# Designs tried in a protein design chat: VH-VL binders against Gas vesicle protein F (gvpF). Part 28

Target 1, 213 residues: Gas vesicle protein F (gvpF), of Haloferax mediterranei (q02231)
Amino acid sequence: MSDNLYTYGVIEQEDIELEIDGVAGAERVYTVDYRTLSAVVSDIDTTDPERTDEDVQVHNTVLQHVLEYDGGRTVVPMSFGMAFKNGRTLKGVMRGARRALRSALNDIEGTVELGVKIITSSEGGVSHDAIRADIGDRLSELSINETENDLFSDRLVVNKSYLVARDRRDDFDAAIDTIEEEYGDELTVQYTGPWAPYNFVDIHIGADQQRGR
Key: E = the ipSAE of ESMFold2; O = the ipSAE of OpenDDE; V2 = 0.75 times the mean of E and O plus 0.25 times the DockQ between their complexes.

## First folded at step 15 (VH-VL; framework fv_concizumab)

Design r62 (from r57 with heavy chain K106S, light chain H98K; at its last fold request DockQ between E and O 0.73; V2 from the best seeds 0.74)
Fold by OpenDDE, fold request of step 17:
Order: structure tokens, then C-alpha cells, then sequence
Structure r62 (fold): chain C 213 residues (1-213), chain A 124 residues (1-124), chain B 112 residues (1-112)
């Protein structure tokens, strides 16, 4: 029996056990503690999990479950593929990254990531700068932080990730609704989340650490 | 057949200007963001410019910002790179490359089609 | 700027043997809702670069299954399970996460 642990993210120390699908067919997600931190994990038979669209989705879904668990949890997400040889190794990694993880948890405490993509019905031709600015201002006001993604299509007028306080989520949702109402004839909004704050944390965990080196 | 063909390369003196062209065929050019990537004599690959599908958005690295401009004529299936104030370090083979997409919402942020390249030499 | 570091610089492989190339990023390549924008290119002698792998592990069209990509965080790997003569060239990793988009320095693969 393998002792390998796939890791989804890190939360404040808490005992959580979820009967949900995990990466590589796991059916149980639970926490492994190190001091004031808990890693969200599931059992896996390898330290090098295959990256599939399905499992990437599962990874994110697990994080969403944790994010919304019992009123909500602050979650530092781990990149897909973070599997460790055993609990001891994982705890060692957490130990080494404790300060960074604590810092990250503090930075994103009580927050979620939301994605906003807005497209037009036509491929370019009309400037949407004013609309973009308006929407940008509205959503920026309701967010703690934001990241602008590259715009490769002229149909894509907004492509941003927002870090939003959980307490302001409803306000943000309402703003999106208003935007859709106001611009819905011209624009289509893709509103996604809540996500763990992928784009607002930077945790460095190397492959060597996964192997217990 | 999907194809990109660069042209316009040549020898130019420092401070000079050069305009590169890229002719696209075999796909709906107007739907794709396009890029210029150059390869130095040392074989390093460097991103040079990006232009969105309709040309509304352009991106440059600091190394060429303000000196290079990227444009496109979708009616002619053509991509251009206007290079001004050329420097020795701009010497390279310049490739045009097509952006990869999954759908209208998502892209791969990769370049799946490359031209044969055109050589630009900046030398006194 | 995100610095992409490839190792080794060169690799000489006997046909049929496996090869492995490492690519490390100076910072985490952020997830765009589950996607990591790490690509691999092959430039065969006298040719233009061609896309091999995107999204860390997805093979581009026409790429044989002997090529595989993996990794997470800041550590990524390209593997060739059985190197063939046609695999000779320089391999480059690239991050598309943040502008400026940056490439690794390349790894030259040769046949013994």
C-alpha cells in the first residue's frame, strides 16, 4: 500500500475529511497537519501523477469544496501534480515552506479568486475602451487585487482574475449582474469561481521536495 | 496546408529601419493572434511582439518597446513588424508564429505554427 | 522577468534509449484556472522551432507519444521514452504565463 499523498492546498490547521472525488480516483480527501497548518490531501499511488484535463478539474473541484467548507475556508492552492512520498515528507515540505505558507494564508485570508472574461459578438472593429474601463473600475472597487490576462482575441475585451473578500462576494456577483444587464446586448460575460487564489499566491515547492530529497 | 512565410530581412546599419512581412495561408488568419519571435546568433529564442487577432492589442518586451511596431492586414493575410532604431543586438532570425487556441475563451499561450524565418543583420 | 533554466545543455543519447530534459522557472507559473502555460519546442537542424508540448503535458498535433511532458510549480520535464534519429535538435521550454514570454536556453539532443 502506497503512502503517497497528493496535495491540493494548505489551510489553517483543521481536521477535515470529505467524501469526494480526488485526483487519480481517490474517494477521500482529508487533512494532514503540521503545527498551525493543514495540507489538504488524498491518497495516490505515485509521486508523479499524470496530468489530465479531468484530474486538473478534480483538483480544482476539491479546492472549491474546501474553499466553501462549513462557511468557507482560506486556501492556499497548490499547483497540480504536487504529490509527496509520504506524510513525513509532506510535513517536511510544510515545515520548510511554513513561513511562506503562513504569509500566503495571511495575504489571502477570507478571500476567493474570481475570473471574469468578457467577449463581444464581433471580432474587433469597435473600440471598447470605455466599456472596459467602466467594468474594470466597478470590479476593481469590489476586489482586493486583480490580475489582467493577455488579450489575444479582439473579441475578448476583458480577461481578469480578481481577489475578492468572501464578505464582498455578493457585491461582486451583483456587480456582474448589473454589468450583464447593462451591456448584455453587446457583451457576453464568463464569470467563474470561486477559486482558490491561484494567481495571487506564489509558493515554491520543487520536485525534489516531492521525492523527499 | 497551414503556412507562414516571412520576408523582408536583410542587412541594416545601426539606427536603421526594416520592415518584415509574414504571409499566412491555410487558415483563417483573422482569428488568430500572431507573434514575432527571434532567434539570436547564439540560438536563444526571444519573444519580440504579439498582436491580437484583430490588431486591437499589441504587446512588446521592454527590449523592443518603442522601437518596434507590430501590425496586420487581415484582408491580405499579412503580419508586419516595423523595426526602427535597430541595434546590433536585434540581429537574429525573425519568425512569425501563430497563437494556439482552444476556443474563443481559452488559448494555449503557445505557438503552433512557425514560418521559415527571415534573417535580420544589424551591423555597421 | 521569469527566467527559464534548462538542463542539461546538451545530451547525447543512444537510439532507443530514453532522454530527459529539465526546465525550471524562476517563479511559479500561475494557474489560469487549472492551466499551466509551459511549452516545449523542438528545433531540428536547419528548421524552425516546432511545438511539441503545451500545457505542461499535452502533445501537439502529430507529436509521437514517446514524447511526454510533466511537472508542477517551477519544475518541469520533457521526456523521450525512446530517442530516434529524427528527434535530434535543440529543445526549448517556454513560459506563456507572464509577459515577457521567455524561453529556456535550449538543450541540444544528439545521437551517439
Amino acid sequence: as target 1 above (213 residues)
Amino acid sequence: EVQLVESGGGLVKPGGSLRLSCAASGFTFSKYAMHWVRQTPEKRLEWVATISSGGSYTYFPDSVQGRFTISRDNAKNSLYLQMNSLRAEDTAVYYCARHTYYDFWSDHRAFDVWGQGTTVTVSS
Amino acid sequence: DIVMTQTPLSLSVTPGQPASISCKSSQRLYHNYGEDYLNWYLQKPGQSPQLLIYYVSKRASGVPDRFSGSGSGTDFTLKISRVEAEDVGVYYCMQGTKRPYTFGGGTKVEIK
Scores: ipSAE 0.804, ipTM 0.906, lowest interface PAE 0.5, mean pLDDT 93
Fold by ESMFold2, fold request of step 17:
Structure r62 (fold): chain C 213 residues (1-213), chain A 124 residues (1-124), chain B 112 residues (1-112)
Amino acid sequence: as target 1 above (213 residues)
Amino acid sequence: EVQLVESGGGLVKPGGSLRLSCAASGFTFSKYAMHWVRQTPEKRLEWVATISSGGSYTYFPDSVQGRFTISRDNAKNSLYLQMNSLRAEDTAVYYCARHTYYDFWSDHRAFDVWGQGTTVTVSS
Amino acid sequence: DIVMTQTPLSLSVTPGQPASISCKSSQRLYHNYGEDYLNWYLQKPGQSPQLLIYYVSKRASGVPDRFSGSGSGTDFTLKISRVEAEDVGVYYCMQGTKRPYTFGGGTKVEIK
């Protein structure tokens, strides 16, 4: 019987226990406290979990549930595969990273990440620049921050992640709906989220920390 | 069957220019983003340029920005690299490489087909 | 720029024995919620590079099961369960997450 803990993310200290599917067949997700922080975890029989598409999706689904559960909260997400030998090891890592984790929680307080791809029915040109500028201005005004992904197809005029305050989320949703109505079948919008703000935090934990001491 | 063939390499003096070509066959060229990657004499690999499937978007590292231009002619299944203001550090074998297929839902960001390379030597 | 550091610089392996190559990035590579654009290439003597592994752990078409990739965040590993003569060459990791896209310095694998 192992004491290993798979870690999904870090939140402000809060006692949470959820009966939901977790990584590697776990059936319960819960919190481990360290001072003003809680790690969101599940039990696992290894510190080197296999990376499968299914478990990556489960990891993200757990984070989305925690992000929205019971009124929602700020979540600093971890990369897939952060598993620790036991609670003592996990708390030691949280101690060492406490300043960085606190800073990240403050930076993204009350926010979610939303993904937007805008795909045109035609290939590039001057009209695509105007569409990009129009949509960019409207969505950027509703967001706190944004990051841009590279464009590998000329039909792709927007490929961005947006950091959006929870109280502006309905306005952002409405803007997407309005864009779809105004452009008709000239555009296809792929709109995803809400996500814990992966693209807006910068936390590093190496493999050495996972194995303890 | 799927093939990329580079040409246009040679010896050039510092400050000179050279144009590389890459001929594609065995696949629908216009559906793929394309890259140039170079291998230095020390065998280090360096990404040099990217162009989107239709040619509207191009990307370069700072080391070649403003000196190199990437273009494509989808009717001729051809990719080009125009290299200007060449420096000794640009000496390398230049490969064209195909980006994995992009369908807007999945992006692998891998280079799944490479040419055989063409050698560029910048020396006085 | 994201620096990709490979270790070891070279391996001399008896046929049939395992090999393991480490690739560390100077920044975390995650994008699209768990997708890491970390790839592995093999350059056999006298040949151009060929794709082995993409998305950290997925084998490219035609790549034998003896090749596997793992890792997350900043630490990634390529393993060859049983090295064969045809596996000789230089192995490179590459990140495609942030421009400029960067390669590791390479790891030579030789038979002894």
Scores: ipSAE 0.686, ipTM 0.869, lowest interface PAE 1.0, mean pLDDT 89
ESMFold2, look of step 15: ipSAE 0.679; ipTM 0.865
ESMFold2 (binder alone), look of step 15: mean pLDDT 92; pTM 0.947
OpenDDE, look of step 15: ipSAE 0.797; ipTM 0.907
ESMFold2, fold request of step 17: ipSAE 0.653, 0.653; ipTM 0.856, 0.852
ESMFold2 (binder alone), fold request of step 17: mean pLDDT 91, 91, 91; pTM 0.944, 0.943, 0.943
OpenDDE, fold request of step 17: ipSAE 0.795, 0.783; ipTM 0.903, 0.902

## First folded at step 16 (VH-VL; framework fv_concizumab)

Design r63 (from r60 with light chain V56G; at its last look DockQ between E and O 0.70; V2 from the best seeds 0.72)
Fold by OpenDDE, look of step 16:
Structure r63 (fold): chain C 213 residues (1-213), chain A 124 residues (1-124), chain B 112 residues (1-112)
Amino acid sequence: as target 1 above (213 residues)
Amino acid sequence: EVQLVESGGGLVKPGGSLRLSCAASGFTFSKYAMHWVRQTPEKRLEWVATISSGGSYTYFPDSVQGRFTISRDNAKNSLYLQMNSLRAEDTAVYYCARHTYYDFWKDHRAFDVWGQGTTVTVSS
Amino acid sequence: DIVMTQTPLSLSVTPGQPASISCKSSQRLYHNYNEDYLNWYLQKPGQSPQLLIYYGSKRASGVPDRFSGSGSGTDFTLKISRVEAEDVGVYYCMQGTHRPYTFGGGTKVEIK
C-alpha cells in the first residue's frame, strides 16, 4: 500500500481516528502529529488526486466531522488536493508552516464559518439595499468577522461568509430563522455550515512541499 | 452561435474619453454577468470591470476606479465601457467577456466567451 | 493584490511530447467553500483568449482531454499530455477568488 497521505486540515495535537469516507475512497481518517500540531489525513494512492465534485464534497464533509468532533475542534482547513508522499514529508511541511499554522489556530480558536446567501424569489419587494442593510446589521452583531462575496446576479441580495464563535452559533441560527420568517415570502435563504474557517485563514503550502523539496 | 463583438476603440489623447460597446448574440444576455478585460501592448491581461446580470452591481480595480464606468442594456444585448480621464497606461486591446454560468449557488468566476477585442490607444 | 507567477516564460516542445506550465499565487485561492478559482486560458496567435480550465481542473466545453489542470492552495499546474500544432500560443492563469482578479504573465508555447 502507498504511503501517500491526503491532508484535510490541521488541529491542535490530538489523536483522532474516524471511520468515515475520505477522499479517493478512503474509509479511515486519522491524525499525524508534529509537535503540538496534528494533521488530519487519510491514505491515498497518489500525490495528485483528481478533483471531482464528489471528492470535494467528501473533503468538506471530513472537515465538518472533525470540526464537530466530541464537542468541537478548531480546524485550519487545507485546500483540496493536498497529498504528500509520506508521513515524513507531511511532517516536514508542517514544520515549515508551523508558525503560520499556530497563528491561524490561535486566530480561529473556538470559531466556525457560516455561509449566507439570500436570493429574491419575487419582484416588487423590499429594496435590495434595505434588506442587505437590515440583515447585515443583524448578523454582523453576532459574528466576529465577515467577508462579502461577489454578486454576479441581481437576484442575489446577500452573499457573505461569517466567522462566528461556537458559543454564539445558536444565536446566529436563531437570527437566520427570524430572517427567514420575516422575509420568507420574498426571499430564499441558503444557510450553510458550520465550516472550517476557509475564508478567514491563509495557509501558504505549495506543490514543492508536497514533493518533498 | 454565441458571440461577442466589441467596437468603439480608437486613438485618443491623454485626459480624453472613449466609450466602448459590446454586442452579444446567441445566448440570453440578461442571464450573465459581463466583464471587460484588456491586454496591454506587452500582452499582459488585466481585469477592467465587472457588471452583474441586471446591472445592479459593478466592480473595478483601483487602476480604473472613478474613471471608468460599466453599464449594460439587456434589451439591446449590449455592454458598455465608458472610459474617462484616459492615460497612456490604458492603451490596450479591450475585450468583453461573458461570465461562466451562474446559478446563485455555483459561481465559476471564469470568462468562457471572449470578443475579438477593440484597440484603444492613448497617446499625445 | 494577488500576484500570479507563471513558469516558464516560454516553452518549446516537440509535437507529441508533454508540456507542463506552473502557476503560483501569492496567497491561497480557495474561497466560498468551493474549489480554487483558478482558470487557464489559451491565446492562439492572432486570436482572443479562450477558456481551457476553470476551478483548477475542470475542462471548459470543447477542450480536449489532453489538457488537464491540477493543484491547490497556491500552486497550480497545466499539463498537455501530447502537444499538437494547434496548441501553440500563450497560456495564462487567472485567479477569480479575490478582487481585483489577476492574471499570470503568460507562458509562450512553441513547437520545435
Scores: ipSAE 0.757, ipTM 0.887, lowest interface PAE 0.5, mean pLDDT 92
Fold by ESMFold2, look of step 16:
Formats: structure tokens, sequence, C-alpha cells
Structure r63 (fold): chain C 213 residues (1-213), chain A 124 residues (1-124), chain B 112 residues (1-112)
């Protein structure tokens, strides 16, 4: 029992309360409002939570639930570990970051992030350029934006994150299914999401000032 | 025993060229991406090149882009750095480094094995 | 380019006492949905760098559990719970999230 708040992300102002698992054993996720914004939070006994693989996964799962809950909404995700002493402190940070948060919400409005990796069955069995061009054209037409991740294995011919409008999600899913059917055993497709668009926002809020006490 | 051994360093004039080699042993070289990292006389570490496990993908910082080329010969377990148009600021100890194993599900982007380094001095 | 700033620049530690090194990035390092490609290396006198910590907090093979990493986003910390004579050297953080990959300026650790 404390006043500390662990923050998962920011949404358009909305009252949400969910009985789901949260970081550090929390069992309730809810919102704290500041003007037209709401922070998605849970109670926590520290302002310096331990980063474990389990709690990183819990953080991401909470955001995925909020992303899809009750018709879905736009979510600006926060980095793991953003915890504040109390609601007043959190609202102060939101006030200082309000312009950046509003800009981020506008940039990703109505979208989700989807991850795609394409792995060939072996080296040299399929032309990398032809596969990249074919798949790239098909998926880019269905997305608003994309980022390319570094390629460290020659078997990895696509490694991209896509920003996709929520109403185009089914079309994107169908395109992935068609690619899998067309290429068969030549390729393995790793398809992940939906994610809050981590790769399409660049925002830092002043959590380090509060954690440096 | 996993080992990386660099060679080919030396003294070279500004504008000159030099080719570094890295001999790998004790692991399946063709399964790993590889890097070159240099350490300046001021002891700063700088990443200078990356090559994918089969050689199709290469990456460089702007400071060496167009001057340096990275390559590999997987049949010979060898990594190379061709350095052209060398400048005084390229003076450093050059290390080859092995990327952590890439299993497609999780990339650690760490350099888990380093060679002993080879010294490049660019001076008149 | 992401600037990695380490503090302190040097550190003298009584043997057996804890030590802490800070690494701050000029922008957020998260990639792959809260995965930070933040690594720590130790360069002992006369040796090449060796990997200590990757993913901000995971120990590399053979690294003693007295070394731990923490932090995320822009602020990262390496802690040594009890410093030993073999821990002397220069510690570097590195980010592998955004090209060009960049290292901190180093923190020299000595015992007294």
Amino acid sequence: as target 1 above (213 residues)
Amino acid sequence: EVQLVESGGGLVKPGGSLRLSCAASGFTFSKYAMHWVRQTPEKRLEWVATISSGGSYTYFPDSVQGRFTISRDNAKNSLYLQMNSLRAEDTAVYYCARHTYYDFWKDHRAFDVWGQGTTVTVSS
Amino acid sequence: DIVMTQTPLSLSVTPGQPASISCKSSQRLYHNYNEDYLNWYLQKPGQSPQLLIYYGSKRASGVPDRFSGSGSGTDFTLKISRVEAEDVGVYYCMQGTHRPYTFGGGTKVEIK
C-alpha cells in the first residue's frame, strides 16, 4: 500500500478500470486524468521497479489489453519502469510533456503496430531481392508507415515494423496468410502484434528527475 | 576454444589503403554476424562496420561510409576490412567482434567475442 | 547519433565495497517492445573488451552475479555489489538500438 503509480502508457481521456495482472504483482489497472489525457497506471510499492522478463511481458500485455479493450483506442506506450510517487507528481509530468504526448497521439491515431519477419528455409534457395520486393509492395500498400530493422542473418530477408490503421488490420492479416500459402516451405513468417506503436513514437517524459531522489 | 585473431595493421600515409583480416576458429563462423570496432588513442570505442552471417547485408557509420568495405569468406573462416582514403583520425586499434547468436526470435545485439586487435597508424 | 554519457569518469573503490556506474542516452533506446539493446563491457588493463551485461540487465556467460544492470529508456546503471581486485579496468556502455551503434566514454574503476 502506497501512493506510487506505475505508468504503462497514455491515451485520450477516458475512465478505465480493469481487474488484470499488472507490474510487480498489481491486480488492478486504471486511469489518472490530466486535461484531455489519461495515464494508464497501477499501484506499486516503489518508484524504481525491478526490470524482469516477467514484468516486461506484463507491461506489454497490459498495453495490448488496453489497445483492444471495449472497441480499442490509441495508445502511446511508455518505456518500462516509469513510476511516480503519487498522482500529483504524475500529473505534473504529464503537464510538462503535454505537447509531446498530444503530438504522439495525433501521429498514431487509430493505429496499431505489427511486426513481420521473413526467414528463408536455407541460404541461397530464394532470391532475397525478389522476395523483399514482392512482400514489401504487398504489405506497404496496407500500411501507413514502416520501419526496417537491421538484418544480421542472410536467412532473414524481411524484418520490419508496420504502422497499420485499425480498420485495415483484417486486410493485413489476410495478406500475411496469402504470403504463407504462396511461398509454402520456402519461408517462415513470424507475425506479431497488435502492439502499441513503440517504433512510431519518440517521446521521453521526465521520469528520471523523479527517480533520482 | 573460440578465437578471433586480427592481422594486417601497420603504418600508412594519409590517403592510403590497408586491408585488415580476422581469422576465426572454434565456432561455426558462417552462423554469426561480425563487426569491426576501433579504439582510438584516447581510448574511445567506435563501431565501424557490420556484416551479416552470409555477407549480404553490411552497415557502416557515416564517418567511414564509402571509404571502408567489410567482407567475409565463410569457406576460410575469415573476415576482412578494406580501408581506403585513410585519414589521421582512422588511427586506432581495430578489433573484430562476434555478434551474439541470432536465432530470429530474439536479437541481443551484443558483441560476445573480441579479438586481440591490430594497430593502424595513419601518419605522414 | 545517440550520445551515451557515463558518470563518473573515474571511481576509486575500497575493496569489498559496492560500486555504481551511470550511463545516460540522448534518446530512448527501446526497440522490440521494451527491449533495450544496452550493453556493458569491461576492458581490463592490457586486454580487449569483454561483454558483461546485455539487454540492460542480463549477465553474459561466466560473469559473476555481483555484476548487475538495471534501467530502461534513457537511464541505465551497472552495479558491482562488492568490488574485487580483478574488476579493475574501464567500463563502457553501448547502445545497439539505433545506427550508428555508440559507446559511452568509459568509466575507469580502481581499487584503493
Scores: ipSAE 0.692, ipTM 0.870, lowest interface PAE 0.9, mean pLDDT 88
ESMFold2 (binder alone), look of step 16: mean pLDDT 91; pTM 0.940

Design r64 (from r60 with heavy chain K106S, light chain V56G H98K; at its last look DockQ between E and O 0.66; V2 from the best seeds 0.70)
Fold by ESMFold2, look of step 16:
Formats: C-alpha cells, structure tokens, sequence
Structure r64 (fold): chain C 213 residues (1-213), chain A 124 residues (1-124), chain B 112 residues (1-112)
C-alpha cells in the first residue's frame, strides 16, 4: 500500500481530520505535524499527480474548507501537485522550508484573499481613471495589502487581489455591494473568495528544495 | 486565416530610430492585447512591449522603458513599435504576437499567434 | 526579475523515444488560484515560435497529445512521449506572472 501524501497547504500545528473529497478521489483530508507546523494532506497513489481541471478545483475547495473550518485559521497554500513519498519525506521538505513557512504564516495571520475584477460596459475610458481611483480608494481602505494584475483590455478598470483581515470581511462585502448599487449597469463586478492568500506569500520551496512529482 | 506580418526592420546606427509595423488579418484585432517580443542573435527571447486591446494600457521592461513606444490603430488593424535611442543590444528579430483572447474571467497570458519577424540591426 | 532556467541546454533523441525538458523559476509563479502562468513554445528551424502549452499543462489548439506539461510553483516539465522528426527545434518556457515577462534560455532538441 502506498504511503504517498498529497499536500494542500501548511497551518499552525493542529490536529484536523475531515471527511471531504480530496485530490485523485481521496475521501479524507488530515494533518501531518512537524514541530509547530501541520501540513494538510490526503492519501494518493503517486508522487506525480495528473493536473486536471477537476482536481485543481478540488485542491482549492479543500483549502477553502480548511480556511473556514471551525472558526477558521491561517493557511499557507501550496501549489497543485505537491505529493511526497511518505511523511518522513514531507517533514524533510518542511524542515528545509521552516523559516519561509513560519514567515509566511506570520505575514498573513488572520487574513483571507479576495479577488476583484471590474469591467466597464463602455470601451475607451473617458473617466476610467476616475472610476479606478474611486473604487481603488474605497477597497484599499478596507484591506491590509493589495496586488495589481496587468490590464489587457481597456474595459477592465480593476484587476486586483486584496489581503483582508477576517474581521473586515463584512465591511469589504458591503463596499462591493455599494459599488454595484452606485454604478448599476455601468460596471460588472466579479468578486471571488475567500482564498488562502496565494498572492501574498512568496516561498521559494521548489527552486530551493527538492519536490516530489 | 489568422496572420500577423511585421515590417520596417533594417540597419540603423546607434542612437538612431526605427518604426516597426505589424499588419493583422483574419481576426477581430480590437479584441486582443498585443505584444512585441525580440530574439537576439544568441537566440534568447525577450519581451519588449505590451498594449491593451483598446490601447489605453502599455507596459515595458526597464531595458527599453522611455526609449520604445507601442501603439495601435484598430481601424487599420495595425500595431506599431517606435524605437528611439537604439543600442547595439537592441539588435534582434522583432516579432509581433497576439495575446490569447482575454474573456475577463480567465487569462492564459500566452502568445498564441506570432508574425514571421522583422530584423533590426544596430551597428556603426 | 523572475529568472527562468531550462535544462538540458540541448538533447539528441532517437526517433520514437521520449524527451523531457525542465524549466525552473527563481520564484513562485502567479497562481490564478492554482493556474500557473507558465507557457511552452517551440521554434522549429527557420520559423517563428509557436505556442504548445499554457497554464503549465494545457495543450494549445492543434498540439498533438504526445506533448504534455506538468509541474507547479517553481518546477515545470515538458515531456514528449515519442519524438518525431517534426518536433526538432528549440523549446522555450515563459512566465507571464510578473513583469518583465521572461523566457528560459531554450532547449535544442535534435534527432539522433
């Protein structure tokens, strides 16, 4: 029987076991401890899992569940496909990355990531700069940090990820609702999340350390 | 048939200027962001410029920022690269490239159509 | 700048045999919620680059299923399950996560 472990992310040490769908048909998600850290894992029959749209969605769903489960916790997300031969190998990778993982957990403590994409109904921005400034100011006030994605269409006036404290989520949601009401049919808002903060952690785990495949 | 055709390459002295053109056909040009990518004599590929589908947003690497300008004329299905203050290291084959269709909900950030390239040589 | 490192620099393959090319980035690529902006291009002799793979693993339209991409984060692999004569050329990876967008140095694939 395979001892392979598929890894979703890292949290503060905590014993978690959930009977939910996991990658590659797993039915159980649980934790493997290394000192003050826990890796969120499921069993898998390979160290080189196939990347399918279905399993990428499952990976994200597991992370969202862990992010919100039982009062929520801070989650450092892993890229899809991190599978290890056994718990010892996984703990070895965590040892090598321990400072980066600890730093990441501290940097995103008590936060979630929210994605905002806003598309105007008109082409060519007579006042797109004004709309960007107005909306940007309102949402930035409610967030800890933000990152901006490149704008490839002139109809796109906002394409940002926001790092938001959990206790400011309702305020952020309300701001989105107010923006939608104020601008009406002039804008379409795509609002996503909560996500584990993929865009707000920078861990060089693959380039600095061996990974399983 | 989707096609991109570059023109305007040639020999230029250091410090000189050159304007490249890219003619697009076979697709709705105004729906796509566009890029310029160059290939050096050592065969390295380097991204040079990006312009949004309507032209309002442009992006450049530091190596060409302030020297190169990207523009488009959607009525003429044409993309342009104005290159000023040219240096020997700007010597390359210049390609125009089409950004994959951006549907606002997903972005591949891939270049799915490339022209044949036009050669720029900067030499005294 | 994100540095993209490809290995090997070249390989010579017997027709019908597999080939594998590695691309490593100096930092994690942007995950559009687990979709890495990592692309693969093939430049055949005398031709322009052509898109093979996007999102690290998705084949572009018309690309044969013998090409597959895998990996995530910082480590990516392009595999050709059985190399054919038409697969000869230089393969480049590219990251679209953060400006400046950067390419790997290329891997030349030849028939032995």
Amino acid sequence: as target 1 above (213 residues)
Amino acid sequence: EVQLVESGGGLVKPGGSLRLSCAASGFTFSKYAMHWVRQTPEKRLEWVATISSGGSYTYFPDSVQGRFTISRDNAKNSLYLQMNSLRAEDTAVYYCARHTYYDFWSDHRAFDVWGQGTTVTVSS
Amino acid sequence: DIVMTQTPLSLSVTPGQPASISCKSSQRLYHNYNEDYLNWYLQKPGQSPQLLIYYGSKRASGVPDRFSGSGSGTDFTLKISRVEAEDVGVYYCMQGTKRPYTFGGGTKVEIK
Scores: ipSAE 0.697, ipTM 0.877, lowest interface PAE 0.8, mean pLDDT 89
Fold by OpenDDE, look of step 16:
Structure r64 (fold): chain C 213 residues (1-213), chain A 124 residues (1-124), chain B 112 residues (1-112)
Amino acid sequence: as target 1 above (213 residues)
Amino acid sequence: EVQLVESGGGLVKPGGSLRLSCAASGFTFSKYAMHWVRQTPEKRLEWVATISSGGSYTYFPDSVQGRFTISRDNAKNSLYLQMNSLRAEDTAVYYCARHTYYDFWSDHRAFDVWGQGTTVTVSS
Amino acid sequence: DIVMTQTPLSLSVTPGQPASISCKSSQRLYHNYNEDYLNWYLQKPGQSPQLLIYYGSKRASGVPDRFSGSGSGTDFTLKISRVEAEDVGVYYCMQGTKRPYTFGGGTKVEIK
């Protein structure tokens, strides 16, 4: 078997082994350690995995499992396709990115990312500024941070990602329920997550590092 | 056939104004966000403006914010770029571009159709 | 602003040989649901840019399979398995993750 490792994300040092579906048909997800860090990985036959919708979903699902594992873990997510030729190479990458990874872990400690997309049920040019403001205020109060996504459709009222403390997740969920109850006749809410904080971490891991250069 | 055709380019003095138009055909114009992208004489591509499918949302880079406005007439399948207070650095070929297919669950955030471009020259 | 850096500036390739273009971003380009909003465009001589790849690796409609996009995070690559005469032009990467949307400086591909 190939020594190649596909990487999903990084957590605080911990030994985790999960019998779940991984990218490219892997059936085992486990951790590789470097000092106080653990990379969440699975075995793979290539360092350049094909990006399919299916495997992207698998990637995200694995991260969700880790995120919610045994009461929850803080996870720095890695983008799809981060495969390394072997454990040594991966550890090298972790070494190079150690400070950034530690910083990221500290920044997102005890948090999850939630996605909120709200669309109008009817086609029309009615201004939803008041609704947007109301919903925005409610959810902002319950979140640590937020990002606003581009609105390319006039049917979109809200398209945001929220960084939410795990202990405030229930409050956030309840707020979403209230919003749905209040505006459900005219709006549809797409509520997604919990996710690893993709939109709230920025780590640089280069392709050259993947190749062992 | 899906097509975008720009017009309205020309020579203008610094501080002047110009209005560009883009005529769309071959697709349901009102379903797509639209963009303006310009290419400088040095062949650099620069995003200039974005407008949502119905026109409710517009976006600009700082370089043109406050000087340019983007609008559309879906009934006429037309996109517009009003350029005021033009500067030498605004000299470029201006393209209108269609946003990739967008639904409420996925957005590719690419420009899949481009016009032939219209040239704007700002010079004294 | 996200800075997009392409390398090399130019390539001269013998027909039938492979080509590779690198695009590096100053920050990660993934967004919601692990979507890398990285696009590749080709501008053939005397023409407008045309979309080749979106989402880092998805080929646009009508794009030959000799074109492939790969990469994630901040490092992306466009590959042409077998360069043809019709592939001559300037290739641009673009990020759509964050406004302002930004393009790379371009890579000119020529035939030897």
Scores: ipSAE 0.729, ipTM 0.879, lowest interface PAE 0.5, mean pLDDT 91
ESMFold2 (binder alone), look of step 16: mean pLDDT 91; pTM 0.947

